VH-VL binders against Prefoldin subunit 4 (PFD4). Designs and how they scored, part 5

Target 1, 129 residues: Prefoldin subunit 4 (PFD4), of Arabidopsis thaliana (Mouse-ear cress) (q9m4b5)
Amino acid sequence: MQQQGSKSGSEMEVTWEDQQNINIFSRLNNRVHDLDDDIKSAKEKCENLEDAGNELILADEEMVRFQIGEVFAHVPRDDVETKIEEMKEATCKSLEKLEQEKESIVTQMAALKKVLYAKFKDSINLEED
Key: E = the ipSAE of ESMFold2; O = the ipSAE of OpenDDE; V2 = 0.75 times the mean of E and O plus 0.25 times the DockQ between their complexes.

## First folded at step 1 (VH-VL)

Design i8 (framework fv_ifinatamab; at its last look DockQ between E and O 0.01; V2 from the best seeds 0.00; counts 0 for: pae O 10.5 > 2, placed apart)
Fold by ESMFold2-Fast, scan of step 1:
Structure i8 (fold): chain C 129 residues (1-129), chain A 123 residues (1-123), chain B 106 residues (1-106)
Amino acid sequence: as target 1 above (129 residues)
Amino acid sequence: QVQLVQSGAEVKKPGSSVKVSCKASGYTFTNYYMHWVRQAPGQGLEWMGYINPSSGRTKYNEKFKGRVTITADESTSTAYMELSSLRSEDTAVYYCARGPFTIFGVRYGMDVWGQGTLVTVSS
Amino acid sequence: EIVLTQSPATLSLSPGERATLSCRASQSVSYMHWYQQKPGQAPRPLIYDASNRATGIPARFSGSGSGTDFTLTISSLEPEDFAVYYCQQSYNTPYTFGQGTKVEIK
C-alpha cells in the first residue's frame, strides 16, 4: 500500500466508524438527488393529467378525438376520463411514495450530520452537493 | 390543414423586450399545449417553456425565469412569448410548436411547428 | 437538466446507404423523440416516444432504445434525407435537445 499526498490540515483521526458514517451519508445524498429527479418527473406528469381531466370536463363533448400514429379515432369521453383517472392514481401514488422516501432519508442525513459535525466541526462539509 | 403562423422578424436594442405571436388554425386551440423553442444562428435547439391554453398553466425553463412570459388568447387562438432584458445572446430564431397530449400513444412530442421568427438584438 | 449527447457529430454517406444515429442521455429517460431539420426550415417530427413514426414519415425511418441509449436508423438514404437530426427528451423539464447529427452527402 503506498500513500501519496498531503495529510496537511487533518489534525483529527478518522475512525472506521466515522468512515462508515461518511459513506452512509454519501449514499443517502446520492439517493436524494435521484429522488429529486424522480419527484420532479412524477409531479409534472400528475399536473399534465390534471390538466387533461379538466379540459375534458370543460369541453362537454361526448366523443374525444385521439391520435395513434396516422389514425384519428373518436373515443367515448367516459372511456378517456377513466383512463386519465387510472393514470393519475398511479402517478400521484408514486409521487407520494417518493416524497415519503425523501423525507425519511433527509431525516437520516440530519442525524448523521449531527454526529459528524459534533466530532469534526467545520473540518468536514456535509452540505447539499 | 393545421397551421401555426408566427409574427415577423424583429430587431431590438439590448435591454428592451420582444413579444412574438403564434396564431393557430385548423384545430381546437385548447386541446394542445403550445411550446416555445429557440435556435441561435448555427446552434442547436433550446426549449423555453409551454402553456396549456385551456388552463393558462405555464412551465418555464429555469434559464429564462423572470425574463420569459408565455400567454394565450383563446378568442383569437393565438399564443405569445415575451422575452425581456434582451442581450446579444438572445439573437435567435424563435419557434412555437404544438405539443399534443393524448391518453393513448402521443404525448410530449411536438408535432406541428411555426415557421420561426428571427429576433436580432443589436446596438 | 438532462444532457443528450448525439454521435457521430457528422455522418458522411451516399444515397442507398444505411444511417445509424445515436443519442445518449445523462440519466434514464422514458420519452425520447427525433426531429429532422433542413437549412432555413423548422424542425420536422420523425419519431416520438422512442419508436413511433410521426404522421407522413416513410417506413425507412425507425427508432429504438430505452433507458439512456436511443438510436435513429434510416435503412436506405434518399436524397431528401440529408439533413441535421436532433433527439429530444420530455421526461423532465427543462425539455432538452441533443446537439445534432449532420447527415451529409459523401
Scores: ipSAE 0.006, ipTM 0.545, lowest interface PAE 11.0, mean pLDDT 81
Fold by ESMFold2, look of step 2:
Structure i8 (fold): chain C 129 residues (1-129), chain A 123 residues (1-123), chain B 106 residues (1-106)
Amino acid sequence: as target 1 above (129 residues)
Amino acid sequence: QVQLVQSGAEVKKPGSSVKVSCKASGYTFTNYYMHWVRQAPGQGLEWMGYINPSSGRTKYNEKFKGRVTITADESTSTAYMELSSLRSEDTAVYYCARGPFTIFGVRYGMDVWGQGTLVTVSS
Amino acid sequence: EIVLTQSPATLSLSPGERATLSCRASQSVSYMHWYQQKPGQAPRPLIYDASNRATGIPARFSGSGSGTDFTLTISSLEPEDFAVYYCQQSYNTPYTFGQGTKVEIK
């Protein structure tokens, strides 16, 4: 994100509070980018777990090869089904939390934009475009 | 018997698109991933991506940068691969190949291949 | 992502001789497969999961290896075995193939 308003207060006083608000906006914007990456990763993991569950529906074997750390082990099919469902629920909850955090941050950024644009108008650019 | 039958050879101009079909028979279409693999003349094999026909989910080799679209029609047991913005380097034989799903299906590799479809991109 | 390096590039042998083909991965892989390909034909599955013969593959074909080092062995070459052989990993996308080893008649 490019910040210009911290330097464009020559026609009016730039306070320490103004500088802090600009810095906070920049940090929040960076956090949104990190959250977007995390949300994408969580969605992909949920998709992979769904595919794995579908494959188990089709499995004829009672024992399946399942990765534990760096090593594969043969475990009962029913145990793998239980583990996959647990992982799906955990991933879904994590995704909800990430999306809630993103919504909160976007709301905070919108509030900061309103305050900073109201004071600095054309002297600052907070848009990422 | 398990069989994959692909559409016929195509000659295309640079900048156009091609859509190759792969009709499956002899097995439950939605129980296997369908992969697409290409081979340029005199060269090796290159994996392009796959589709899960039951969900429509795809995974692509990023090398193609969004030029590849893989689809499937469950009602006809047919998978499709569309390659857009064709270049001379895309001249190749394009294969479909089935593979079991991700849990232990990758253990078996690509076990049934189509006959291949030659796509020639000529100026 | 995962590079598979096959060696030798060309193996020139007579019928009845033993062929040994190597495939080395740039990182450990859990699943390695081998295919045979003749001119104008689709690849034919030979070996899956390092050491299991695919359906209809004769016993003279065997595979071994794990981690980064994998081997395809043809114990006594038949005239029909002269072809190009590819290894392929299905551990991580993008799935990748080796460059191929051509087994040709002396």
Scores: ipSAE 0.006, ipTM 0.553, lowest interface PAE 10.1, mean pLDDT 83
Fold by OpenDDE, look of step 2:
Structure i8 (fold): chain C 129 residues (1-129), chain A 123 residues (1-123), chain B 106 residues (1-106)
Amino acid sequence: as target 1 above (129 residues)
Amino acid sequence: QVQLVQSGAEVKKPGSSVKVSCKASGYTFTNYYMHWVRQAPGQGLEWMGYINPSSGRTKYNEKFKGRVTITADESTSTAYMELSSLRSEDTAVYYCARGPFTIFGVRYGMDVWGQGTLVTVSS
Amino acid sequence: EIVLTQSPATLSLSPGERATLSCRASQSVSYMHWYQQKPGQAPRPLIYDASNRATGIPARFSGSGSGTDFTLTISSLEPEDFAVYYCQQSYNTPYTFGQGTKVEIK
């Protein structure tokens, strides 16, 4: 986000509070980008676990080949199913938290935008290209 | 002035549903979570869930096993809590409470509360 | 869920005395809050995130603590301070409250 504060000819006094708001907005914006990456990763993981679970449901074998670290082992199907479900639940919960945080931040950013645009008008650009 | 005004007391039969409303005023409705907390007579406080009115996303206390539905109407700045399959144990005062979003890394609690709505479940 | 245990259950004191209320969490947490509740009223926020006094709350109220142990202190009790106090965590969902500490007049 290139905050080009173009000082147009009317020297609008930037207060300490204004600067803080701008800084906060910048931090929040950066955090949103981080969250986007984390959310993407979490979604992918969740999807993979779901697919793995579905594949396991289709398996009729009592013992299934399961990767534990770098080693493949034969593990009871039920144990694998339980593990996948646990992982899925944890991942999905984590994803939910990330999304909630993002929503919170986005809402905060919107509020900051209103305040900043109200004061600085066209002298500030808070929009991402 | 920031205010949450809840609907009036309810008397319900077991197995029925109740829907409590919470009208917000004096602030931007979509900038805060709306929480629901209940308190049985002579007991402590129990968190039920919250809604983000801006997105409609909800989080529920799993203890209620899907019996709770929280909704929000942005146009009227009103949040709702519906509790189904009512039991005698659901007799309580139900509160809506405003909750700030995470600000500067701080997760705040509930800063403004409604006056409470008594729901009595009796046969 | 995170369990919050408050102690003591009841605290009997006289006006002017110091009140110390404890809240222990079953695990390390951040974002511990304190509320005051008087009979027939909704809870009122006192402290946010362990030590931040809510707007309009008198200076005699203070909070401290981290990890699993949190404390609410009333330096000098006023007559209007006799009430039930709850701690609450917003670290993880479900949000949970302590069982409350009743501060009553001796």
Scores: ipSAE 0.005, ipTM 0.612, lowest interface PAE 10.5, mean pLDDT 88
ESMFold2 (binder alone), look of step 2: mean pLDDT 92; pTM 0.945

Design i9 (framework fv_ifinatamab)
Fold by ESMFold2-Fast, scan of step 1:
Structure i9 (fold): chain C 129 residues (1-129), chain A 118 residues (1-118), chain B 106 residues (1-106)
Amino acid sequence: as target 1 above (129 residues)
Amino acid sequence: QVQLVQSGAEVKKPGSSVKVSCKASGGTFSSYTMHWVRQAPGQGLEWMGYIIPILGIAKYNEKFKGRVTITADESTSTAYMELSSLRSEDTAVYYCARKYSGYDFAYWGQGTLVTVSS
Amino acid sequence: EIVLTQSPATLSLSPGERATLSCRASQSISYMHWYQQKPGQAPRPLIYGASSRATGIPARFSGSGSGTDFTLTISSLEPEDFAVYYCQQYKSYPWTFGQGTKVEIK
């Protein structure tokens, strides 16, 4: 008798706080999409630099032909190998940071999704890329 | 998805030069190795050279010494192969091919027929 | 340069038969690629690294070999398999190709 019923026939209302959470989810979803593109590009670059290094090793030349505009020069193979390795290291370090950022964002999105779905269930659609 | 689109067929006179283009779309252009391979009518494949645009490195088959130049324009994602001092035996279909990790010549252009005739 | 010799030059077979194509190198090599080419088309990658099948290539295609002797096998020929096949080495520059083996309908 003293327990008031909170079961209502009224539709659930979106509060200001709910709207903030939806906005945050959308922002994070857009960022993870951008990160996926960056990660894919970085992986591709790292692999191609590995291939370039292997091709130079197979050439077995002390001097490598190097094109600068319309002129060809010859540079020591070791210098070219060093440049490729430096570029590869930079790309791989960048890739690691991007992957760490994505993991953090995905974790945040999962938490927000649980909060919003717990309240709205089938009444809300959170679109993920 | 990677697509390579080459320039159209050319008819050239002996002693002239030809420049074939290969425009890449999909994927990253500058860090991929782009190769050029030709095939004379009814004959096998012959490797001409490659370029790695981001490194400014080009390597050529010694058979074409002084006659072949491979370049790349990263702003348009286009590779070029120029062959000078053309002879009748240079009549061939010229292909560009982009190496993909794990596969050599994974993506090929449609080919450009270059006919050298007087 | 490394010379690749393919044999036979022509292989005449019927659908359902097994095709065995040979590629011999003038020097020992670590890796061999195989390509299929049909008239008017660019070469299609089949096998890389002597034995790894390229994406989308049916299981009936297999590669084997090491040193100077390499083989491409098609376990049971389908109508679309009648084409010219090329081997390629990438152990050293210049990259070289075999002269091709034509697999034709008997």
Scores: ipSAE 0.000, ipTM 0.506, lowest interface PAE 11.8, mean pLDDT 80

Design p1 (framework fv_polzastobart)
Fold by ESMFold2-Fast, scan of step 1:
Structure p1 (fold): chain C 129 residues (1-129), chain A 121 residues (1-121), chain B 107 residues (1-107)
Amino acid sequence: as target 1 above (129 residues)
Amino acid sequence: QITLKESGPTLVKPTQTLTLTCTFSGFSLSTSGVGVSWIRQPPGKALEWLASIYWDDDKYNNPSLKSRLTVTKDTSKNQVVLTMTNMDPVDTATYYCARRGYYGSYYFDYWGQGTLVTVSS
Amino acid sequence: DIQMTQSPSSLSTSVGDRVTITCRASQSISSYLAWYQQKPGKAPKLLIYAASSLQSGVASRFSGSGSGTDFTFTISSLQPEDVATYFCQQYNSYPRTFGQGTKLEIK
C-alpha cells in the first residue's frame, strides 16, 4: 500500500512552519522558567538590600557589624552604606535586563499563540509550564 | 476562567490545629511565576497575609505567627493546604486563598470566596 | 515590616462626587502597590495594580497614582455600587502588608 503523504482537513494540517513555531514556543517557554527564577532571586536581593540600607539610616552608629559570607567585620558606616548602594545598583540593573528579556519573550510567545490558535483554535493547547 | 475555593472546618477549639484546603481551576502551579497565598480577615478588621507557596515549592510565612504555619501544594490536584497550629480565639477570621499571577503580577488577582473559621469552645 | 497607613478611615459622600483615598508606606515600595474593593460579606476584588494600572473589567472611573511612599486612589464619579471598604497593599517585600481600610458610604 502507498500513501499520498497528505492529510484530510487542510485547516488542521501541521506544516513545517507550524512545527517550527511550536518548537520555538517550547524553547521560549523553557527560557521563561529560567528567567522567572533569576528575576525572583534578583528581586529578593533588591528587597533585602533596600531593607538593609534603610536599617543603617536608622542605626545612628559610626561603626557597624557587617556579614560577608561567614565573616563578621566592624566597618565604618559610610563604607557599608556605599557597598550596599553599589550592590543594590548592580542588582537592580541586572533585574531590569532580566525583566526586559522576559517582556520580549512573553511578547514573542503571545504572537506565536495568536498565529497557532488562529489556525488550530481549540485543538491546540500551548500551556505555559 | 480562574476560580479558587477554600474548604475546611468552620469551628475549631482553642489549642487545636486548623487545616484549610484551597482548590483552584483555570491555572496550574506548575506554571513558572505563579503562586497561591493565604490571607485572613478578623470580623470588621484589616486583611493579614499569612503564607505563600510558589510554582517551585518556595514558601514564605508571616514571621508574626511564630512558625505556627505550614503551607504545602499538590500540583496534580490543583490544591494548596494551609496548616495552623495552636489555634486561639484571636485567630477567628475569614480565611481566603488568592492567586499571585505570573512575573510582574505579584498582586492578588483572583480570590476565593473565603471561609469563616470561628475559634471557640 | 512595611506599614501601610490609609486615610481617611471612613468617608461619607454623595453619588457623582469625586472620592480620594490616600495610602502611605513606611518605606519606599516603588510602584508595587495594589488597591482592592471589598463589599460586605464578599471577598476582596482587585481594582488597581502597579500603583496606577487598571485591572481588566474594572470601571474606568477608578484610578490610582503615586510611587515611593505616597499613593492615591480616586473614584472620579461615585456610583451607588461603589459602597465598600477599600484596601491598599504593598507587594514590594515580605511580609505582604495591607492598609487598615477605608469604609466608603453614601449619604
Scores: ipSAE 0.000, ipTM 0.513, lowest interface PAE 16.9, mean pLDDT 81

Design p10 (framework fv_polzastobart)
Fold by ESMFold2-Fast, scan of step 1:
Structure p10 (fold): chain C 129 residues (1-129), chain A 120 residues (1-120), chain B 107 residues (1-107)
Amino acid sequence: as target 1 above (129 residues)
Amino acid sequence: QITLKESGPTLVKPTQTLTLTCTFSGFSLSTSGVGVSWIRQPPGKALEWLASIYWDDDRYNNPSLKSRLTVTKDTSKNQVVLTMTNMDPVDTATYYCAHKPWGLYGMDVWGQGTLVTVSS
Amino acid sequence: DIQMTQSPSSLSTSVGDRVTITCRASQDIGNYLAWYQQKPGKAPKLLIYAASNLQSGVASRFSGSGSGTDFTFTISSLQPEDVATYFCQKYNSAPYTFGQGTKLEIK
């Protein structure tokens, strides 16, 4: 074929598939934001349960004051320790799963962005926070 | 017409490093969006993606193979090289390289493959 | 990592039959799914890309559908030359994982 110093390329048009993939990127980006909120909430709860457990180690009382919502109850220390350990295991495990899901989605978004930018470069506006 | 061909040793001893070269024609790895991938298939088993390198030198390696894999390109020679360290008999497979065109397309053109046997 | 599971692992049907193979991703991969045909001793051949788009030069009896996590590959009227193993592959992000393959035979 005839060679040119600067190869002339064909203009790339946005296909239906490209628009679908842009839409998928937007949906994944929204899911990441939702996950960030869930992760923040789960992390705070996990940390609060760790703090509550640590406070029990320092307590000299056989009965402790335990807060559930707006209510304070006086319960045996052993009962509170068991409940905190159970809640901590459940909540911290949930946090781990949410973090794994976010990592997966972020990886998917990076690959999707790579494919779209490979075709369009600066022509695609893929916003993420 | 796009063509790719794998070359390298057909027999490798355990613990040695495998080096395979993919030589291609009909496209340039300087073309925006274009990439080349390496895939392997043990006899009678599934296809396993190993690595990809793109026009901008962006590289991806299969995490399950850890740091055993290195992929490089020489755009002027139309070659992509795969290096795999610490070969084991379980790495016996047919190794393929394949062209990835610009956009949402899959790997549209594959080399014929080269069988690499790992034995003492 | 996202797991890719094909069903069935093997299939035996008659010439002229409609054949359907499924592929499931353990997480959403959008429409970044390709289907490949591999005949014994040969390199794979791309048939379908972006879940539902027929590769240039591929016979119209082949089609794909689905998005997200569930995908199907269909041969509308099986021909003798279609005897092969069929693989799906995700390519939304690395690793670009293949399914385990579906071996298609004629009775």
Scores: ipSAE 0.000, ipTM 0.509, lowest interface PAE 16.7, mean pLDDT 81

Design p2 (framework fv_polzastobart)
Fold by ESMFold2-Fast, scan of step 1:
Structure p2 (fold): chain C 129 residues (1-129), chain A 122 residues (1-122), chain B 107 residues (1-107)
Amino acid sequence: as target 1 above (129 residues)
Amino acid sequence: QITLKESGPTLVKPTQTLTLTCTFSGFSLSTYGMGVSWIRQPPGKALEWLASIYWNDDKYNNPSLKSRLTVTKDTSKNQVVLTMTNMDPVDTATYYCAHSPYSSGWYLFDYWGQGTLVTVSS
Amino acid sequence: DIQMTQSPSSLSTSVGDRVTITCRASQGISNYLAWYQQKPGKAPKLLIYAASTLQSGVASRFSGSGSGTDFTFTISSLQPEDVATYFCQQSYSTPYTFGQGTKLEIK
């Protein structure tokens, strides 16, 4: 405690709890950016596996040239179908989990913004474009 | 390449606080997606997840034990510490720490420490 | 909390036999299911994750299947070194929960 009746003044008190909330917001904000990269990567992989599977359904060859990203192989069609399906299931489910995690973090950040802006108003900047 | 090892007291009296340290190598808790979890197993019983801590200092504690558990990390020392208050004989168990990637997909406890048996008795 | 139920609680069979263990979740967990092997006096070892994906370095005789609430773990041809307790674990939501374990013995 510093002074009484400070509500009529322009001074603000920053508590240890306020600093912790600011630090947590910064950590969550960094996590969202990292998570966006993971989501983009997982989404791209999920889409590539879906495309590969669809292309394979239309093929009439016993041996298939298999490509995901920069990897190439010539394998039996049945083996490729099984591998694509396994990878697709795993990757698309991982994408769902990552999206759920992002929603949780965004909700936490919104709650922290309300707490911090209620006290500091224009004196604090918690935004990132 | 990834290794973990638990350390701490093997005997604790009822009502006392247990402090266990997990020392690890082969990964860093400053790296995106990395985490460490604590799991225990009472003799002859099922495994019970206690807590997890991640690279961003996110912490998850088992709700049934939440008020008793604190998990912290020291990324520079490659250590994670579990503190559990008000120990009871029912807390007698082998305590493990494990590598637990958060967002790297699909598996939660891919490498485990050897475990340390903690006996709670008078 | 998501409850994981394993069956059977114990199983005794012969070398070379096909072994199946089942795990049921109290609610849908998609494919967020792992299987572990624990030998006496040792820490658990991850065998399978994402319900059906074999961990690197794990013998091909181990396999997993299932989605949603019902999951199966299979050893295609039991070896002496497979004597252990096996347990499933869901990673869909916290608290993360384990099955009660299946103790596998050789006759």
Scores: ipSAE 0.000, ipTM 0.502, lowest interface PAE 17.1, mean pLDDT 80

Design p3 (framework fv_polzastobart)
Fold by ESMFold2-Fast, scan of step 1:
Structure p3 (fold): chain C 129 residues (1-129), chain A 122 residues (1-122), chain B 107 residues (1-107)
Amino acid sequence: as target 1 above (129 residues)
Amino acid sequence: QITLKESGPTLVKPTQTLTLTCTFSGFSLSNARMGVSWIRQPPGKALEWLASIFSNDEKYNNPSLKSRLTVTKDTSKNQVVLTMTNMDPVDTATYYCARIKYDFWSGPFDYWGQGTLVTVSS
Amino acid sequence: DIQMTQSPSSLSTSVGDRVTITCRASQSISSWLAWYQQKPGKAPKLLIYKASSLESGVASRFSGSGSGTDFTFTISSLQPEDVATYFCQQYDSYPYTFGQGTKLEIK
């Protein structure tokens, strides 16, 4: 018995595991995009709170006018300083955690990309940012 | 204990704007990775997700209704507000607010309000 | 949008029976799927998240399995209080989408 066949050098078999890895990569890539938006927003808020705190240090008034987001008030300096520090701590810690999560996801994506590219090379298109 | 409760009008005329408020306790949108969503359910039909807002003020709206939907929060009052413009009889549904169980910047809903039935009729 | 299809639309069975409900996604959602229980006139209650994780405080007779596009929800021994409509939900991508629901009744 003689088997006949043709060679298809351009085709790779996609296993269930390969499909899962592709799907995971796609989802992680989408999460990185969402996370980048969260990080940008948190970073801007953290910077704004830092600027507000620094401006407050230079103020010489007992009562301070301020606006952060939707908060508008004439309040004692001590109250504003306390609120800014509380908001800054919460927001800047949130930013730090978001950045750590992004680092973890990017590391996972890099590992998946190496596995997928090792098998498929230029036969696969993995979109990043 | 975590609780959420919807409030707003129960009867809306076609073309009017609906405004619903979700008031919650037992958690704060000052904390990282917290979020609240609006979901509706027409009588006898499936659930439909409308919008989500997260503690960092990131917002997501259902693309099918995006131009009609606005979601905002008042962190100091523990409130999230949904506005939906140009109401139509087909928008008659029970409207729920629910907390997002964080899972990779997304998630299912672990605590729900009791829901408020909004009827759109002329 | 990701379409979620549940089967069956309704079923009737006896107390103590094993109940199985399935949910199919129109595209892969990996394990980003939740199951809810909804009793008439009440809000939905989360039972299962991440396809197979039991929510805190939920009875151990409820379980979930599956990945990719095909998912299963199981009640190992049906109790009278389990009469409800059950919904699946994907949270892989926005917009979040739900199945049409499965109405469970006792004979």
Scores: ipSAE 0.000, ipTM 0.512, lowest interface PAE 16.1, mean pLDDT 82

Design p4 (framework fv_polzastobart)
Fold by ESMFold2-Fast, scan of step 1:
Structure p4 (fold): chain C 129 residues (1-129), chain A 121 residues (1-121), chain B 107 residues (1-107)
Amino acid sequence: as target 1 above (129 residues)
Amino acid sequence: QITLKESGPTLVKPTQTLTLTCTFSGFSLSTRGVGVSWIRQPPGKALEWLASIYWDNDKYNNPSLKSRLTVTKDTSKNQVVLTMTNMDPVDTATYYCAHRLRGYSYGFDYWGQGTLVTVSS
Amino acid sequence: DIQMTQSPSSLSTSVGDRVTITCRASQDISRYLAWYQQKPGKAPKLLIYDASNLQSGVASRFSGSGSGTDFTFTISSLQPEDVATYFCQQYGNLPLTFGQGTKLEIK
């Protein structure tokens, strides 16, 4: 949770720019929570594709049973390996981009915290609940 | 013909990092299909697979321990190294390295003698 | 993770007896199952792979059968040197998982 606390009769006053910075921090914090959900979903998908690829590594038959949704197919192993590799590349690349975006936002939030805490000290609490 | 041997500390304090080395002979980790895996066994309990590394540097870690584990190889030295962070008393176990072929001979067919790692203060 | 359950957890029998141990997987693992023998203080030894294939150098009294979720390991005529703990292991899915073990003793 985020809290603004300069109103207790302190000499500190909140300027329009300070309020904008607090608002920006709040929006970034909300975006981080949205990204955490997206990262969790992408990571699960990436891991599921890694597991599927590993299962194929353990199979030494030329034809393998492969499930896509509710359909089972008996397809050449090389074809399934190629498909999994393509899907994994796309999904894991997407995960990487989401993680980079989160890192950027977290860095920006840290900078905003430093500025706001330098001015308000104990009078403000910028928690990332 | 194929031999493997584990080496590393036998006593680790809680929160420390464990580093174990598997030194092998009789095969090369540059040979297609060849891999080396790490398996542990707490005293009197079941075996638990930790990680595997293959000839092509493909690596697999147990998901329950993934953030704590790294496995690397040095093919010229015939060595595989396991690193496990943030050790806890529940990690007390005999640690084995073992040989297997991916997709050609399924099963851990050659094992090191194992090294007992005790985690205590 | 695929859970491997062995039955029984322990048994005690006589030299010459037929011994049967079972292993159940929580999901279909096709034929991707191995059996290991572990004697006190020693590393496990691979006995059976691909559910029913005998590892080279392993005595013919050991055998395995099964597919899908239910697997059986048999010693046709127990020898004194067979006193050990036996483990099944699936390799149909990562992570690789082992059964809890069956301790075999001679009465």
Scores: ipSAE 0.000, ipTM 0.501, lowest interface PAE 18.7, mean pLDDT 81

